# VH-VL binders against Large ribosomal subunit protein mL46 (mrpl17), part 9

Target 1, 243 residues: Large ribosomal subunit protein mL46 (mrpl17), of Schizosaccharomyces pombe (o94398)
Amino acid sequence: IQSSKPLSNSTPLKGCSVGTILIRSPILTRQPSEFEKSIYKYNAELWNELSDPLPAEFYFKKGSVGEKDWQERQKTLKGKESPFETIFGKERKEMESNKLLDSATHLQSRVTEADTKNDERSTLRSLDKSLYLLVKKSKSSGWQFPNTPVTSSEKALHLLCQDLLKNILDENSLTWLVARHPLALLKTEQEKTFLLRARLLNGLDVPNLQNVYDWVWCTYDELKNKLSPSSWDSVKNILSDRL

## First folded at step 21 (VH-VL)

Design z62 (from z48 with heavy chain Y56F)
Fold by OpenDDE, look of step 22:
Structure z62 (fold): chain C 243 residues (1-243), chain A 123 residues (1-123), chain B 107 residues (1-107)
Amino acid sequence: as target 1 above (243 residues)
Amino acid sequence: QVQLQESGPGLVKPSQTLSLTCTVSGYTFTDYYIHWVRQAPGQGLEWMGWINPSGFYTYYNQKFKDRLTISKDTSKNQVVLTMTNMDPVDTATYYCARDTGSPRYWSGYFDYWGHGTLVTVSS
Amino acid sequence: DIVMTQTPLSLPVTPGEPASISCRASQDVSSYLAWYQQKPGQAPRLLIYDASNRATGIPPRFSGSGYGTDFTLTINNIESEDAAYYFCQQYDSYPYTFGEGTKVEIK
């Protein structure tokens, strides 16, 4: 059992910081494309047509007035009306109309108040996309991932990251570190920042950040416009629109 | 004309909670950040915090974070400062001030101030 | 916290002469500095913002200069009505901090 001597004199890594890519995951599914909508519609129609599993004899007694009426209607409608539709067609249409109306009337708008007001500080914007937290440390500083200088070599980076998140987020905000290891390294002329990935677990609660000058929740596309070119280049391949 | 007016108790006992109200008039209440600043007698100015125009976001000076709450009543055009566990050291004139910034972005400097209200903390 | 240091703390001035007040920040605050005038028993009045811009209604005799850590408020041709306390304020970082104040007195 070789007693690994604690590397005691770890010179504070002057110029090193630990940061976090804090992600609010999408809350809503992606809006289907027009093509996808058309496929879904087609499939729904196909299933409706195929789902008439019961033979006509199930609906009509052979030789009955109902069968004769259905047969006559089939002649007029060129066979497009199933026995089920003949008997229950009004009810089905009513149910389908009501279901469509109910589904349409009860569908909450995918656009939130935060979207309408363009509240970039809200986690309730862009519900179908991932949001990434950027902060300013001062008015004169640029947008950057939340970060803190590494002041002690004794504390692991993931613990420093946890402390950072606890320091900037309110007590009600729950976060999870996806990994204990950095995913990216931001290099500036003066500073190295190790970035760890974290997720916000309670995305419906809008956190009120402290100990930063300002903050924004950015979509992937918005990050490019707010980050420095060097920072963006370091993270553009690691992040996505839905993560 | 833009007016801010602080109101509240002029006397608070130690360990009690201070509640001050800033009433705003003469402009659109929902367009400007409101800040609180205090000044101890014969001393300098101390910034306490702000509330955004919607009232959804607040920022507090860390010195007061555990004791200070700023809220907004849009229906009354009022901003309320609540500070718990008052101490004689908290004796000061309290000011509300309007930030010159936009609803989205505060400027950090103040163009209009209330007259201030003196709060004395004594047994 | 950024410490704002004003010099002098007391400035006696003769009417018609210029007055200069210095404000030094402990850290670089860029141009994010404001100057206020406060008369006894009154609230502060904004004089200068962004280090050099005069607020609305402020006489041209008031001017601000500086960038980074060193700032100056200059009052040209001092008038009797200019007797007041003057404060600098940084708003680059939280918490916002003020200078100690300079008392300008008319001789």
Scores: ipSAE 0.858, ipTM 0.945, lowest interface PAE 0.5, mean pLDDT 88
Fold by ESMFold2, look of step 22:
Structure z62 (fold): chain C 243 residues (1-243), chain A 123 residues (1-123), chain B 107 residues (1-107)
Amino acid sequence: as target 1 above (243 residues)
Amino acid sequence: QVQLQESGPGLVKPSQTLSLTCTVSGYTFTDYYIHWVRQAPGQGLEWMGWINPSGFYTYYNQKFKDRLTISKDTSKNQVVLTMTNMDPVDTATYYCARDTGSPRYWSGYFDYWGHGTLVTVSS
Amino acid sequence: DIVMTQTPLSLPVTPGEPASISCRASQDVSSYLAWYQQKPGQAPRLLIYDASNRATGIPPRFSGSGYGTDFTLTINNIESEDAAYYFCQQYDSYPYTFGEGTKVEIK
């Protein structure tokens, strides 16, 4: 976005950038308790830094309600990339089943103020669908996934991606990087962008972005209208189109 | 007729917190972004940040983000600038200005300005 | 930050004659440039937006041109009331920045 003299000795790699497909998964109809939020945060931090979570007895009295809920989630986590994918997937399946049985009631319970105002900057819009973050670097720039230039081949892409997200999200936002390797590669004539997948873990807390000119949270179907044709063609088959 | 008017103390001491109020009239308050811009004596203009029509979204010039808060009271048609830890270099005329955009999109340039209020920061 | 450089910084003019003020951005700002007029003790008044569009109520003797990094405000048929400071502003990238200003004075 800005041209400035770097303070480091490293030289920027020509035409290489790292970016993030940041996803807000469909949100639970019930508000997570403070206990559940602390477990989600703890497991997300451990997954990012450590291979194994701490034992449950470290946090709970034996036989407590919190221990039981935590243990059931750990049983469903085995073999997954993220501690939250199984939890969100279960609640999405419950929501989809209940939608068929009582769709009028669930539609009303899923409609938010952001939906009625069409607030595309809010993560509370379209609670039943995944939302993808697009940003503008400047008023004149097109919509793109958040990205930053690669300034050194020595720093891992996932660490650059974490720095990118810390730079554009507010202090109260929590993210989880799904994997340490790229999901996709965007190529233009001038630039290569390696995309990593991340999840937003804010629940009902709507982030206010910084260090970008503008942003929108798009559904899969809306991405086509925002992205350049070449960028859309590069990601449309990688991202879900089942809606 | 669109009118914006700044009000607040003309003098603050170093390290104190400044609070300025922009009162608006003559248009639908919930339809426009409001910016704050300051001008030191004999100096050019410096953009500080904006707040959206509902007051939910804000954006701050990074120079001020640790000290600056912009908030909104729609019941009083007021936008409030709060700036902590004032310093003599913050002495300036402070303007609120209306963005020309729409309820969801700002344009980045300003068609109506307040009269400005001079804030002097000295012991 | 994008630096906006205005030339000249001082411009003596004679009523009835044209005048031009240049504004150069340190990087490409597309067409996202505005011009303001500021008289002593007053807030700025918007003259031109998007490089070339006159704001509401601005007489046609004011015109703007340019794209990218080089922009010009032209005042044809200068009137005595046009004595003021003139500022350019870019709004392509945060933070929004202003030129240092050009003082237009009647000879």
Scores: ipSAE 0.753, ipTM 0.890, lowest interface PAE 0.8, mean pLDDT 79
Fold by OpenDDE, fold request of step 23:
Structure z62 (fold): chain C 243 residues (1-243), chain A 123 residues (1-123), chain B 107 residues (1-107)
Amino acid sequence: as target 1 above (243 residues)
Amino acid sequence: QVQLQESGPGLVKPSQTLSLTCTVSGYTFTDYYIHWVRQAPGQGLEWMGWINPSGFYTYYNQKFKDRLTISKDTSKNQVVLTMTNMDPVDTATYYCARDTGSPRYWSGYFDYWGHGTLVTVSS
Amino acid sequence: DIVMTQTPLSLPVTPGEPASISCRASQDVSSYLAWYQQKPGQAPRLLIYDASNRATGIPPRFSGSGYGTDFTLTINNIESEDAAYYFCQQYDSYPYTFGEGTKVEIK
């Protein structure tokens, strides 16, 4: 059993870096298309119409308080325009009361303050899409995935990535590496960068990054405009709008 | 006219907390980054950190990271510097300065400065 | 940290003569260099930004040059009012760093 001498030749991998594709997952479901919205509306209306209440006599004794309450509730529900009435031209007077029911489901605007202000530094933008962290190391540097030089071969790449994330994120920001293996390799003439995938666990607003010059949380589409062509080509097939 | 004015105690005891206020006037307060820079007597300038126009983002020189907090009160057009555990070595004139950049992108150089306030740390 | 080294630290100049101050960065800072003038008891005043651009209200006798690591501030036809400390500042990377300052004295 020849003891394979540990290849202790820690030749500093000159020109190698390890980076992280840090992802904020979508917080919201995909915004339905107008067509989908129309289908949902139609289906909701159909269900409302098809829910022909079984004769109240089945559920409530005639003259009972329960029947009266049910009748009153049914009066409130009957005011919703049947999709069939729109087709068959009965001028049902648009009772103004439908404005009040639409007001109660204040679908909280999927648009956040960060969206309104176009704050690209915020993790609270584009809640229906994945966000990817890009950083600048200096003013003169381009946008890039967070990365650090591999200075020693002794530390595993995933540990280096963990350290990197701890250095740039607040200590309270929980991240996890999806895999210990690189997802992508960025090759430049000068250096090789191995990219590992990580996820932000806390949809928490990470307000301040440290040890970077600047940062942005980009959607998939925005990455193309920020990354170098070579970097984009290396990641475009691995990333998506919702990952 | 653009004006920045530092205010605070001129004397702080060792281990105490320094609080300085930079009052800004003469421009839209929410459009520019504010930086803090200090200068020890007879020494060069030392950059401490910045706060963005909204007050949501800050960046600190690593040297001061554990002791320094910069905050903004938009209603008062004020930026506040708080520094804990003051030491005689922290004796300096403290300046607030306006960055020339946009609300999104700071420039990193300063067009307007306060007059500075001398802070002496002594027993 | 990027170290900014100024030379000379003291520069006696005769009125009407040119003055030249060098600033060297320990790393490449591209064109992201500013120059400030500071008179005694006053705050710094921006002279030059982006290595070669004069700030608003700065006389044409002040000029900046350089790129990368080596920068120069030139004061042509120096006047008595130009007696001050001059500082270079890099703003390419954090922390922003200043030179030690050069004292320009009028002979």
Scores: ipSAE 0.863, ipTM 0.945, lowest interface PAE 0.5, mean pLDDT 86
Fold by ESMFold2, fold request of step 23:
Structure z62 (fold): chain C 243 residues (1-243), chain A 123 residues (1-123), chain B 107 residues (1-107)
Amino acid sequence: as target 1 above (243 residues)
Amino acid sequence: QVQLQESGPGLVKPSQTLSLTCTVSGYTFTDYYIHWVRQAPGQGLEWMGWINPSGFYTYYNQKFKDRLTISKDTSKNQVVLTMTNMDPVDTATYYCARDTGSPRYWSGYFDYWGHGTLVTVSS
Amino acid sequence: DIVMTQTPLSLPVTPGEPASISCRASQDVSSYLAWYQQKPGQAPRLLIYDASNRATGIPPRFSGSGYGTDFTLTINNIESEDAAYYFCQQYDSYPYTFGEGTKVEIK
């Protein structure tokens, strides 16, 4: 994978496109075996019995200027949500939400309404697997990763991908480009598509896509049935869950 | 037995918000995508957008995206078109129409249409 | 947007004779082309879908043909009740677009 570079100012390449492999990461891991459930439960109980909040002395030397200064700031914020509690409280709630989604208590909930209704457009399907976004540009077109033509050498590929995602996703969708350089190249006759990898950060908020004819959130195994053979061959090893 | 009926105001002033209701009846009708299509006097048809059977997914013609909302009241078998900032160029007969697809897939052509309701936008 | 161009825009016809209406798309729309009939003061009526399939309840005198960019609606044995406007519509790409219509009148 090469570092990202802006396109040259020379003649634009005909048939050149940039696209994104947009991934909704698993919200739940695979279902553990009965043995693994026992191990997780044992480890969780051990963690709860041994885990304690780290005292301030762990981060600050007792009696240091840093500890005193921090304590004085907390006193002036009495009755208000402190910056420390806000920052770490939010991060803890996010971690606890992830743990709750991953806990044995929620194993039955891993099958969602989207799964039972076979709603392939929902990011709430197959919570234990990665989902990959495929789109159609028209009713007659095949399924493909979202893409846009590269018509000018003035703009870097990763910026074109960000524009592409903003164009097709809800305003509430949060995405993150994993890297600024392509991970793969799809070649068809007279067409080359550079693919960048991105993640959908808020996968529990089901997006309603725009500027595409139709879309689907596919698992890895489903990609083979949707993509052209050449596209599948180009990405299958890159996207495989390596065993 | 499939019936669609549009209802709403016949006259709207510029800058006002239009709200039209499509009331649908017929056993199989509630399992289909519903589209809105308008026709200015003496002009051709213009597709506006669709809503899926559950009301969760919508798609709008980009021309109207900033001011068009299509919603669904499943308790009343009604589809509602809301369009803000009306202008005299929006004077048209508005139709709701049934897509011929399935509960999860639209086909893009329309087999049953409402009678249409004329909306005139003038001061 | 895909522009749908109909010819002719006006078509006087004699009862009992065939008539043809052409529809051309500015881009390839595959077979995703429908034909509608609209009589004055009425909503459109679906005649043909997927370029060549008659809709339910449509008389066999209506037929469609074409693929890609060029499409034809043929009305055999014109009847007086066939006087109406006829529109093509593509549904391959958003936004869906309609032709400007052909007015068919009995001569």
Scores: ipSAE 0.751, ipTM 0.889, lowest interface PAE 0.7, mean pLDDT 78

Design z63 (from z48 with heavy chain Y56R)
Fold by OpenDDE, look of step 22:
Structure z63 (fold): chain C 243 residues (1-243), chain A 123 residues (1-123), chain B 107 residues (1-107)
Amino acid sequence: as target 1 above (243 residues)
Amino acid sequence: QVQLQESGPGLVKPSQTLSLTCTVSGYTFTDYYIHWVRQAPGQGLEWMGWINPSGRYTYYNQKFKDRLTISKDTSKNQVVLTMTNMDPVDTATYYCARDTGSPRYWSGYFDYWGHGTLVTVSS
Amino acid sequence: DIVMTQTPLSLPVTPGEPASISCRASQDVSSYLAWYQQKPGQAPRLLIYDASNRATGIPPRFSGSGYGTDFTLTINNIESEDAAYYFCQQYDSYPYTFGEGTKVEIK
């Protein structure tokens, strides 16, 4: 058991910082393209047409008010052109009496109030995309990933990153470090910043950040416009629209 | 004309909670950040914090973070400052001030100030 | 916190003469500096913003200069009505901080 002598010369790594790429994951699935929508619609219609419905007598007693009401509703559905009517017109006519009423699914809006108001400080914007936290340390500073100077060599980078997140986020915000190792290195003329990846675990609105001048939750596409070219080049291949 | 007016108790006992109201008029209330600044008698100015136009976001001077709450009542065009555990050292004239910035971005300097309200903390 | 140091703290001035007040920041605040005038019993009044821009309604005799850490407020041709306290304020970083104030007195 070789006692590795603690490298005692904790020369403060002058010019080194630790930062975090904090990610709010997508909350919603990707919006389907028009092509995908058409395929889904086609498949849904195909399955509906090919599915053997239970006989109407299974649901309604013959001559019942319920049967009559159902028959009347079916009459109102008669005339909606199905893309399958030309291909399966005969079979459809036979099955029309047994067609189940499609329950109108009311889809909730995918657009949030934060989207409508363009509130870039909200984690409730762009629900179908990943959001990345950028901060300003001062008014004169540019947008950057949250970071803190490495003041001690004794504390591991991931622990410093955890402390950074605790210092910036409220007590109700739960974060998880994906790895203990840096994913990227940002090099400036004066400073090296090691970036660790973290995820926001709660999809709740993070109301206020502390110990920063300002903050934004950016989509992948928005990062390019806010980050310095050098910072963007360092992270563009590591990040994505949905991560 | 843009007007800000502070109102509240002129006297607070030690350990009690201060509540001040800033009433705003003469402009669109939801377009500007409101800041609180205090000035102890014969002393300089001390910035306390701000609230954004929507009232959703606030920022506090770390010195007051544990004691200070700023809220907004849009229906009344009022900003409320609440400060707990008052001490004689908190005796000051309290000002609300309008930030010159946009609804999205504050400027950090103030074009309109209230007249201020003196709060004395004494037993 | 950024410390704003004003010099002098007291400035007696003769009417018609210029007055200069210095404000030094402990850190670089770029151009994010404001100057305020405060008369006794009144709220502060904005004079200068972004180090050199005059606020609306401020006479041309008031001017601001500086960048980074060193700033100057100049009052040309001092008038009796200019007797007041003058404060600098940085707004580059939190918390916003003010200078101690300079008392300008008319001789």
Scores: ipSAE 0.855, ipTM 0.944, lowest interface PAE 0.5, mean pLDDT 86
Fold by ESMFold2, look of step 22:
Structure z63 (fold): chain C 243 residues (1-243), chain A 123 residues (1-123), chain B 107 residues (1-107)
Amino acid sequence: as target 1 above (243 residues)
Amino acid sequence: QVQLQESGPGLVKPSQTLSLTCTVSGYTFTDYYIHWVRQAPGQGLEWMGWINPSGRYTYYNQKFKDRLTISKDTSKNQVVLTMTNMDPVDTATYYCARDTGSPRYWSGYFDYWGHGTLVTVSS
Amino acid sequence: DIVMTQTPLSLPVTPGEPASISCRASQDVSSYLAWYQQKPGQAPRLLIYDASNRATGIPPRFSGSGYGTDFTLTINNIESEDAAYYFCQQYDSYPYTFGEGTKVEIK
């Protein structure tokens, strides 16, 4: 094979990857019922099926991309946010109210077995804080957000993220994207990684990941110690939304 | 003295389910990851998967992921391998092996092995 | 899957002399390689971990070297009890994989 240049629209995007900042939100003291899980599952699947794909031109930039250029292109994508505020706004407010009401009824009752054992692989740890998923691809690799190469322009970045999450989470774990567009860009000399924000929906317990060597669910404060300095610098101001 | 001992049926029929037990002694059972590794007669070794000290986390070689379950019985210091739909190609000596890691981290190499149990799959 | 290729497959040796076994990984495994010895009818015995560190109780005549894709087990001053089968194993990436093995025989 003598081709070293793009031959078609299916040619892999050199040095481009898409990744996901997957968040387990702070958990109210009550486990969602099976009925509530079914509603969340249905709505997340509808959102994933009905959302617009991201424009391909954003990811095939003509020149070098700085933070300023990324921010300008991100503004082009505004208004593509998940209907999180629309669909789950009342439910979120009620869950926040339930969390507040529950605090008076069970002091320290929200310290889980995962907290006492310092089980960093459990989504049941640090229920009062957001947890962010980091993975290792191999024993020798560093901690990073889950990611996959962009091998062609046939598939939108948000669909690649959904495939990525289905590949590493069990079948019962549900996620939804907060927005259909990237919120961050990790850039090195050789590679660009577009990060999309997603949230874990279906429950408190995600016991095993697949197709990764190791994983950890980190609080915001723990991310600094796990990520490379360049990766941390790229996301530290963006992720401080809810601690 | 660290000791691991496999036990279970020596013969199973095709399509049946295999269940093997690894009983451990001579160390704190809940401090180490346990792996299963098999070796077909006259062949090399094949890693199957691991279970963590608490039994909460497992990882399976994708070759076996639809058939393999590893579980733990802490009350008896036992790790149990279950593999469904056995086939004559699954004939092998099955070993349990102790990872050299800690309660929270596996290393990926094994310092203590059981003596192995031969499982033959034939009609 | 990372393929671990060992050479030679059979190694006749003379007591008192050195011997070397090569292990090549199909992908970079960093230093995450172990060597095991296995005698007939027995479970494997860990010799070397992290490419070059001797396991507890292993005589200093066993040494390992290498990084990335090419690794070597060296046995100085071969003893009669060193006649056995030797395997490498990578543990950088799932699934963990073993070499086909090298049979070391006293000639």
Scores: ipSAE 0.724, ipTM 0.881, lowest interface PAE 0.9, mean pLDDT 78

